# VH-VL binders against o27280: the designs that were tried, part 121

Target 1, 266 residues: o27280
Amino acid sequence: MDSMNVPEVLEIKRIVEESESVKTFIFSWDFRREVRPGQFVMVWDFRDEKPMSVSLIDPVRSEIGISIRRVGEFTDRVHGLSEGDLLGIRGPYGRGFELMGRDILLVGGGIGMAPLAALADEATARGMRVDALVAARTADELLFLDRLEAAGVNISTCTDDGSCGFKGFAHERLLTLEENHDMAAVCGPEPMMFQVMRILDERDVPAQLSLERYMKCAVGICGQCCLDDTGFRVCAEGPVFWSQELSRVREFGRYRRDPAGRRVPW
Below, E stands for the ipSAE of ESMFold2; O stands for the ipSAE of OpenDDE; V2 stands for 0.75 times the mean of E and O plus 0.25 times the DockQ between their complexes.

## First folded at step 3 (VH-VL)

Design t2 (framework fv_acasunlimab)
Fold by ESMFold2-Fast, scan of step 3:
Structure t2 (fold): chain C 266 residues (1-266), chain A 119 residues (1-119), chain B 108 residues (1-108)
Amino acid sequence: as target 1 above (266 residues)
Amino acid sequence: EVQLLEPGGGLVQPGGSLRLSCEASGFTFSDYAMSWVRQAPGKGLEWVSGISGSGGYTFYADSVRGRFTISRDSSKNTLFLQMSSLRAEDTAVYYCAKLEDYYYGMDVWGQGTLVTVSS
Amino acid sequence: SYVLTQPPSVSVAPGQTARITCGGNNIGSKSVHWYQQKPGQAPVLVVYDDSDRPSGLPERFSGSNSGNTATLTISRVEAGDEADYYCQVWDSSSDHRVFGGGTKLTVL
């Protein structure tokens, strides 16, 4: 993959509207460039380049999907595109999820369900039992429920306002779920991931968590991005980390980094 | 410059409800976690509830879980505490406080609002 | 539930050093914050993350944290330092903040 650092201009084949704020952009993909759940690509609109997790990996159709939430000028411009328009794609980058055992729990918050949806597809294809806890503030922000159901995933939901499923947040819902799992994968806001991780640690369930902040350093733009206290480099060792690696990181769940590398609170 | 303003509290009978507000100014409200801390007359500080900067995650002391609801409205730069099923032991001065995050200290405090629960 | 233990009172002469302790199981692995509260006023953060000082606070306030004991140290104590002092941590096992019972500092 000597070309993975050069953007390839791809035509948007299909757009799926996942919610008012989230769209999945689907492209034809040559799977000689391997891509795994948990990896990301750099998306280029010919003005700015941003890291985005791969949310669909479909070798049968020769397609990948990239789910993008509208949060700023770049993503607003990309959301204005139509089928047939062009985007630059570079990658994939990062360490993907590792599957172990026969039973997996997925815990996703908001757009964090995007990389977990791709993982669900791989886990079910591998013959694993997949349970997913999908969390959001409101019912309209729950993502990929139809896709997860189609894949044979057992779904539990929770919303902060109680508009769908359990009224509350992910870790409160998780406490009401008694089933054992061989492993878990978690992706969403860091405060949610930290709370979920502690429960899984208590249950002796090994978990992988995806930290998507500062993935730009993987393409050599920002240099190395490190977690404090441990010296882990998210671009070299992540974005996926085992829970044992994160349990001692004071930054995890507490701080994020701005573009200047300054520590900023949640 | 950085300020938290709490409009006055109230008197309420046991079993009643009351909503507290905390108005933020001088900082980007949505970037910071917020907490409610109470202090009963002549007693120490007791943490009640917390909410993340994104508003997606809430935390509650065991003594108030299921009875109190913390929320925030970024369009109004306002933090709320909806209190239900109030008990005499909920009588306290309630402070709102800003944090860099939930692991950090509470660097800015409101002036406090008195809530009295009595018959 | 996690418990923080503080002495109820500490007395010190003006110009001397006051030390207020905060005891907790393995508290040295946690970040400890200290608040000053004067009568009729809201608390004020005086030390955070074990030993860091908020901007504008005098260097007379410092902190340490190791093993089972955290300590707030106030050097060259002034009459205006009379207040109740509270330590506080985040307890990940219960998902809530824990305050100590408070220590009343009296400057004789």
Scores: ipSAE 0.000, ipTM 0.396, lowest interface PAE 16.4, mean pLDDT 82

Design t3 (framework fv_acasunlimab)
Fold by ESMFold2-Fast, scan of step 3:
Structure t3 (fold): chain C 266 residues (1-266), chain A 120 residues (1-120), chain B 108 residues (1-108)
Amino acid sequence: as target 1 above (266 residues)
Amino acid sequence: EVQLLEPGGGLVQPGGSLRLSCEASGFTFSDYAMSWVRQAPGKGLEWVSGISGSGGYTFYADSVRGRFTISRDSSKNTLFLQMSSLRAEDTAVYYCAKDHYDSEGYFDYWGQGTLVTVSS
Amino acid sequence: SYVLTQPPSVSVAPGQTARITCGGNNIGSKSVHWYQQKPGQAPVLVVYDDSDRPSGLPERFSGSNSGNTATLTISRVEAGDEADYYCQVWDSSSDHRVFGGGTKLTVL
């Protein structure tokens, strides 16, 4: 599969500043190579390569977007780029979200709203009712609220410090929401996703959760991509998993793996 | 130097309530998960409850779920265990323990322990 | 519920090697931690993540974990090593930290 595994050098067509720490980079895309919400691409700055979730899928404009949070040397370099600069893009990779039923709950924390924003677009285009619980540490870190509102999504917010919406964590806010849904999709820090999953399981709501873990490679045999008790590889068998699959995983909600395959805290 | 100080403990009647505290120093309190581990007289160690560094995630052993509540106050560097509906089988020395995140959640430091006796 | 099995006691003479086992179904897939507890004192971590040692602990303490058995090995045992030893893992199915029943090490 040469076309999927060879990086294509693409020009940055447009950059959207989502917050002081998050930018969305938009590229022209040939949709003969299909992309689904929940999939990721490898972004290459000609020095290092990192996996990034697709946050915008726009066949009408023939564009995709990737949203990147500034958290290290690679992302700091990419944030320094301008419209017209070049990046290598390889993919897409991984399993996308599945949509079912008439209504969906999205629960996103921080940059985890990126793949969920793309999913919200597809769900609304399909005619589903979409409710989103958007969580962050502070109001300044809530992402995609304007885009979600423009799409007709019903939005609830929560911040750890109470600076916007409910004061508390995503799972605490979820406990105060009474509406039932045919399915849910969850993306954010693993401890948040673990608590949200437990509540959704108790309410008998099938949920899909997206894991983005540190990896050396996007696809292939890689011990650092494995989840311990099940042997699932995020890049090969994920990043999207049903909640029943994750309930058996020792690492879920506690640890990630570094390049050497060692357990490290979130 | 890391220190965990557990003032208190006591004698309580069955069905009563008691709050334990653990005062932490020598590390950045909010960066680490904390747990309570108990030991009945002459028995082994039993994990009771855990709480994340942020306080947003709590976990309980089945034997105490619904009766005990773990919490923390980062402004006071203090961990709490609120115990209610106490039973004779809750009689034990209670240890607060600092979780360390560079493995499967082992306990690198322990408090001195506080005795809780549930008896008429 | 996941169960860890330890022998209730092990006896060893000074200078000999003590081996304390911790049995569990497929325990080799888990990370095992070991604690030492002396009478009237709180437990002290002696081995973590199967085989790593906290700073300041003697190299005489070591660990291994494979298949259905984890082992704490104490070489050149000293009288001061006399204590109860507990193994501990995290059980994903119950979301519990699980301790073994403990092993009393007697040095005589």
Scores: ipSAE 0.000, ipTM 0.399, lowest interface PAE 16.8, mean pLDDT 82

Design t4 (framework fv_acasunlimab; at its last look DockQ between E and O 0.01; V2 from the best seeds 0.00; counts 0 for: pae O 14.1 > 2, placed apart)
Fold by ESMFold2-Fast, scan of step 3:
Structure t4 (fold): chain C 266 residues (1-266), chain A 118 residues (1-118), chain B 108 residues (1-108)
Amino acid sequence: as target 1 above (266 residues)
Amino acid sequence: EVQLLEPGGGLVQPGGSLRLSCEASGFTFSDYAMSWVRQAPGKGLEWVSGISGSGGYTFYADSVRGRFTISRDSSKNTLFLQMSSLRAEDTAVYYCAKDEYFDYMDVWGQGTLVTVSS
Amino acid sequence: SYVLTQPPSVSVAPGQTARITCGGNNIGSKSVHWYQQKPGQAPVLVVYDDSDRPSGLPERFSGSNSGNTATLTISRVEAGDEADYYCQVWDSSSDHRVFGGGTKLTVL
């Protein structure tokens, strides 16, 4: 009844090093608890619990993968673990992505490619045409390119420094790409997502955006998971929102929240 | 068995309001987009409105925009169409339909007649 | 608005092949779906994504889509195939669905 809200202690089966700062941790999963691309789990290292997007969903092997970037004390500890070590996992939580149409565009920045990689797998398995714009600061920070290529995804890249693909930002690269998409899914830094959403809105392309904001509670009982203006709770109603919903959120792309829930300009 | 049951419908005067409902069973309701399609007596099919599985995205035909509101209640597995400012040309059989990716509609309800009398 | 054009009627003898066309500007770049509607009944999906068939539908139903014309082909037509047939696309540029005007198939 509450099995999704009680952490299961799971063994790390495999660790894939995606980059110098990103690892994917793979666990056996009982798919009686369905997992959809765009959903997240709470990862517990027996000290702290943090939300992490599911980046691999493999019902055939009965496995899920969780990709984690090293950015603080919690993630630093988790990166120090080895195959065979244990982590607590509860979930999945949140709204996943919804597929629409035949031709799909994915726009991912940095670790934001993690939930989009899982979506790419689902979309290609359903016979959809998938175009992915993968953005990062440098070539070494581009994630999942081999996995996307193996899935048959049409890949475009951009890096801020020009070390791979287009030199510039994701929204600048998007302006040079063809239309012909029935929907888009976007995940990355909020300023990037805001600029991308504006372009997609002007092109009348419905978009879904994943907001992996700072969260303290997976079941939405705390204010840290709440967006201003509309009362949306990211952990309860998100993390995936349609662009139509986000058009009503005055802080999207303008403000972020610190750990205390205070608004801070981008 | 996937089923869509449309118990609503009826006669309403011009300028009036009516809410249609569509009760879904036999599938995970929140995983699928839903649409309303209407057919005037002796005429062809006309798409009216669509809603994503989460309810986060809605679409409307120009003929009904601002007058009709599509919504869903996942706890009741029910799709709604709230119609206001009804006109004689809104007279039609209204079908609810289960959407595969907002692309095609694989299961349709039996239809509910809405008559707007002058 | 995007427009789909169908002939209003097609007549065919039992056992012959019926072809129902759906014309649209550059329709070959879109996914076309076909619905069958019998008198007093709800529509039934018979072909989706240009040429795919739903489970349980006869092999006699097939579809194609290229250039400016999509076609529903019904081989070895039976009396029970008599119905109205509608083509449908999603017009992503207009954010709506478009149906053809319908074709009445008469089996004589």
Scores: ipSAE 0.573, ipTM 0.799, lowest interface PAE 2.3, mean pLDDT 87
Fold by ESMFold2, look of step 4:
Structure t4 (fold): chain C 266 residues (1-266), chain A 118 residues (1-118), chain B 108 residues (1-108)
Amino acid sequence: as target 1 above (266 residues)
Amino acid sequence: EVQLLEPGGGLVQPGGSLRLSCEASGFTFSDYAMSWVRQAPGKGLEWVSGISGSGGYTFYADSVRGRFTISRDSSKNTLFLQMSSLRAEDTAVYYCAKDEYFDYMDVWGQGTLVTVSS
Amino acid sequence: SYVLTQPPSVSVAPGQTARITCGGNNIGSKSVHWYQQKPGQAPVLVVYDDSDRPSGLPERFSGSNSGNTATLTISRVEAGDEADYYCQVWDSSSDHRVFGGGTKLTVL
C-alpha cells in the first residue's frame, strides 16, 4: 500500500475561526514531507474525502493549517469538529506557486485567499514587496486581512456589495491599480481568474493561477481533473499553472465539469 | 553538491543552428528557474533567456527573441537552448545558471563556447 | 532599458580596501547582486540582496546600496581577489536581468 494514497489520521490541534463560514484547522506535520504554497491535501472525515488548500505552513512549530469553507454536508460535518477530534489527511499534492522577482501581486477571491496567504508568508519572509487584492461578496467574508497586514502586505479590498473597499469585481479594481509587478498569483472563482489573467496578460505581468476541478484520486491516475484540449491534470501538472500554459486551455473561464464529466457553465 | 555541466558548443556558420545543453545535479531541478547568460570575447555578461521551474513560463532577451528557444526536461535534469538563425554577434561563451527566485544566480556552469564565423 | 554603470578598473594595494561602485537610476530601490569572475572561469556570486554573503565567502566581502549607487567593498584585499566584478539587478522592462559593464580589480 502506497503511503501517499492512504490518509494519515491526525488530531486537530487548533481551530481558528476566520469568518462565520471559514475555519482553519491546524495539525502537526513532519516537514520532511515538504509542503509548498499552492499545494493541496485530501481531507477525509471517515465518510467522504475532499481537496483543501494549505493556508498555513509553519516549519518552526511543525504545523500546517487547512482552511475550509462551510458549503455542504462534508464541510458542515468538519466544521462541527473540535480540537482533539480526528481527520484523515493525505498529501500534499500538486505543484505549488513559484516566487519570481521582488514585487508580487496576489489576487484572491473568497476562500481562494487561503493558498495566497501561505504564499504571502513565504514572499514576505524573503523580503519581497507584496500587494494583495482581497475580494469577497461582502466585508464579513474578506479573509486573512489581519494576518496579511501584520506580515507587511499592502492590501486593497473589493466587495460585490461595496461594504468594504471598492464596490465591484476584482478585475475592475485591478484596472485601477499600479501596473508594475514582477509576477502575480491568482486564486478564486474561475470567472474572476479568467478576467484577471486577461488584464495581467495585457500588462505583460507573468501570472500563476490556481485552478479548482473535481478530484478523486489526487495523484493523476483517474483522469477526473483533466483540462480539455491539453490533457493537463489539475492534481498533477497543477493546480497552479502559469498564464502562458492557460492561454491554450479552451475550457478555462468558460465551463467546468460535474462529477459525471458533463460540461456545465460557470 | 550542486553542479551544472555544459557539454557541447562549437563552430557554426551564420544562419546556422546549434543546441546547447546543461545537465544539473545536487538539487531538485524542477523547483528552480534556470537561465542562460552569455559573454562575448572580451566583453561583459549578457542575460539571454530564462525558464520557470515547471517549464511553464519562458523569457527571452530582445536580442534573441524568435531565434532562440529555452526548454527543460525534468526526467533528464537537463536545460536546453536551441539556437537558430545564428549571427556573428551571437559568438560568446554561454553559461547556464541556477536562478534563485528569478533574481540572482547562485550556481553557474563552466560555460561553453559558441563561435559563429564563415 | 535600465542601465548599470561601473568604473572599468580599480587598483588597490594588498591589505587595503577596494570599493567598486555600481550606478543606476534609483538603484537603492532594487536588490543588487555581485559576481566575481577570474580569468577563464565562470562567474561566482559574492554578494546578493545588496549586502548578504553566500555561505563560504570571506567576511571581507560586503555590500551596500542607497540612492543611485550600490557599492561592493573588499576589505584587506589579497592578490587572489584580482578579478572582474559585475553588479546585477532584476528589471522587468529589461527582460529581468541587467548587468553592469564590469570592473577589473587590480592588486598592486
Scores: ipSAE 0.479, ipTM 0.791, lowest interface PAE 2.9, mean pLDDT 88
Fold by OpenDDE, look of step 4:
Structure t4 (fold): chain C 266 residues (1-266), chain A 118 residues (1-118), chain B 108 residues (1-108)
Amino acid sequence: as target 1 above (266 residues)
Amino acid sequence: EVQLLEPGGGLVQPGGSLRLSCEASGFTFSDYAMSWVRQAPGKGLEWVSGISGSGGYTFYADSVRGRFTISRDSSKNTLFLQMSSLRAEDTAVYYCAKDEYFDYMDVWGQGTLVTVSS
Amino acid sequence: SYVLTQPPSVSVAPGQTARITCGGNNIGSKSVHWYQQKPGQAPVLVVYDDSDRPSGLPERFSGSNSGNTATLTISRVEAGDEADYYCQVWDSSSDHRVFGGGTKLTVL
């Protein structure tokens, strides 16, 4: 028996509007249950269940935050909720980020900044120097900038349309940055992560990357999130992987499996 | 076509052991959890055991825990159920089944009869 | 342990609608699946996730789940629908797959 597999019904304490499409839902959390940046929880709206990254870990306030991007039916329903409404939360699950060294680079795209924001908080609390490359399609989709700045993070922005910061993709901006770090944490669109990883590998910077896959059970039993060739389960062995691990994953940056188990190219 | 074949049933004495096998075809075997379900003569369905796609996680009904072991060989697309300390009440048709999200079973084998009798 | 309760038998005339119930504590919060088993055959999935139907199954088969009762509905019942029907859920609190006791559907 694993009580962690049973969702706890929690009240939404606060909702933070991060962008037009992203909201952070804040819940009271008993920190006797440890949660690490990079881990995810399963969010249940009593109809469906989806994995979501933890974007805020606040032991002082005894709160966690879950940032959710509006992308489909489930998230539409969740975005319709208000403070005081209830959600089921089970977890946390998966392998989170590991911090090492003194200087860390965060590279995030879109909602991928969610787990990285939590990581930034931990890193800065440890006295690490944190550089963050925050990427989005447009300026209004850049996430957590104020929060990161307040934490002392050195931010570089990148937008597809050039509406803020570097015009182009995250890997392109990264190429213009010559400084190396002790480690990197990467999360965002998989094509972005793929390119970023290649650059970091060439620079011999240890990198951790957080993958997104369709997850159903979150406990490694259903196989839905299994990565081809390696047998890695994103929910169990991941979602955070070292670049060396991902180098063995053929599908990385190339395709994923949809809810029906079909291969879908990125 | 997805297919599950169960060749390994038989007669065994109480306290004895028996290993069942289930050969899968028509789908990516390692992508899916698998389960064993049994049905005693004239009785209903009873879940016995489940195993994750990778084989890293196993589940057992309380009635068989400690006596049965579920395993799989991805290279052979085969699911196994090692049964030990068999009892008369273990007499049943044993079905292997393909799991979907470990919620439901969308494909079943034809079953193999296991009879435990002195 | 989580328990699912089904009526032992249901009888229906050809062309009529059969309803088989599956009772469970707050079963509406669970995903309920249904299996059909004809004599001497292996079970066949007929409804999953409360109301979804596997490909190849006729539209006559439908499911619903709310509160403490899930229901399998078979409309325009045919002689070939005579079988045992089992409801099933996964109980996460015990990590057990749980079946109902089964319902024998007789077509009169």
Scores: ipSAE 0.000, ipTM 0.471, lowest interface PAE 14.1, mean pLDDT 92
ESMFold2 (binder alone), look of step 4: mean pLDDT 92; pTM 0.943

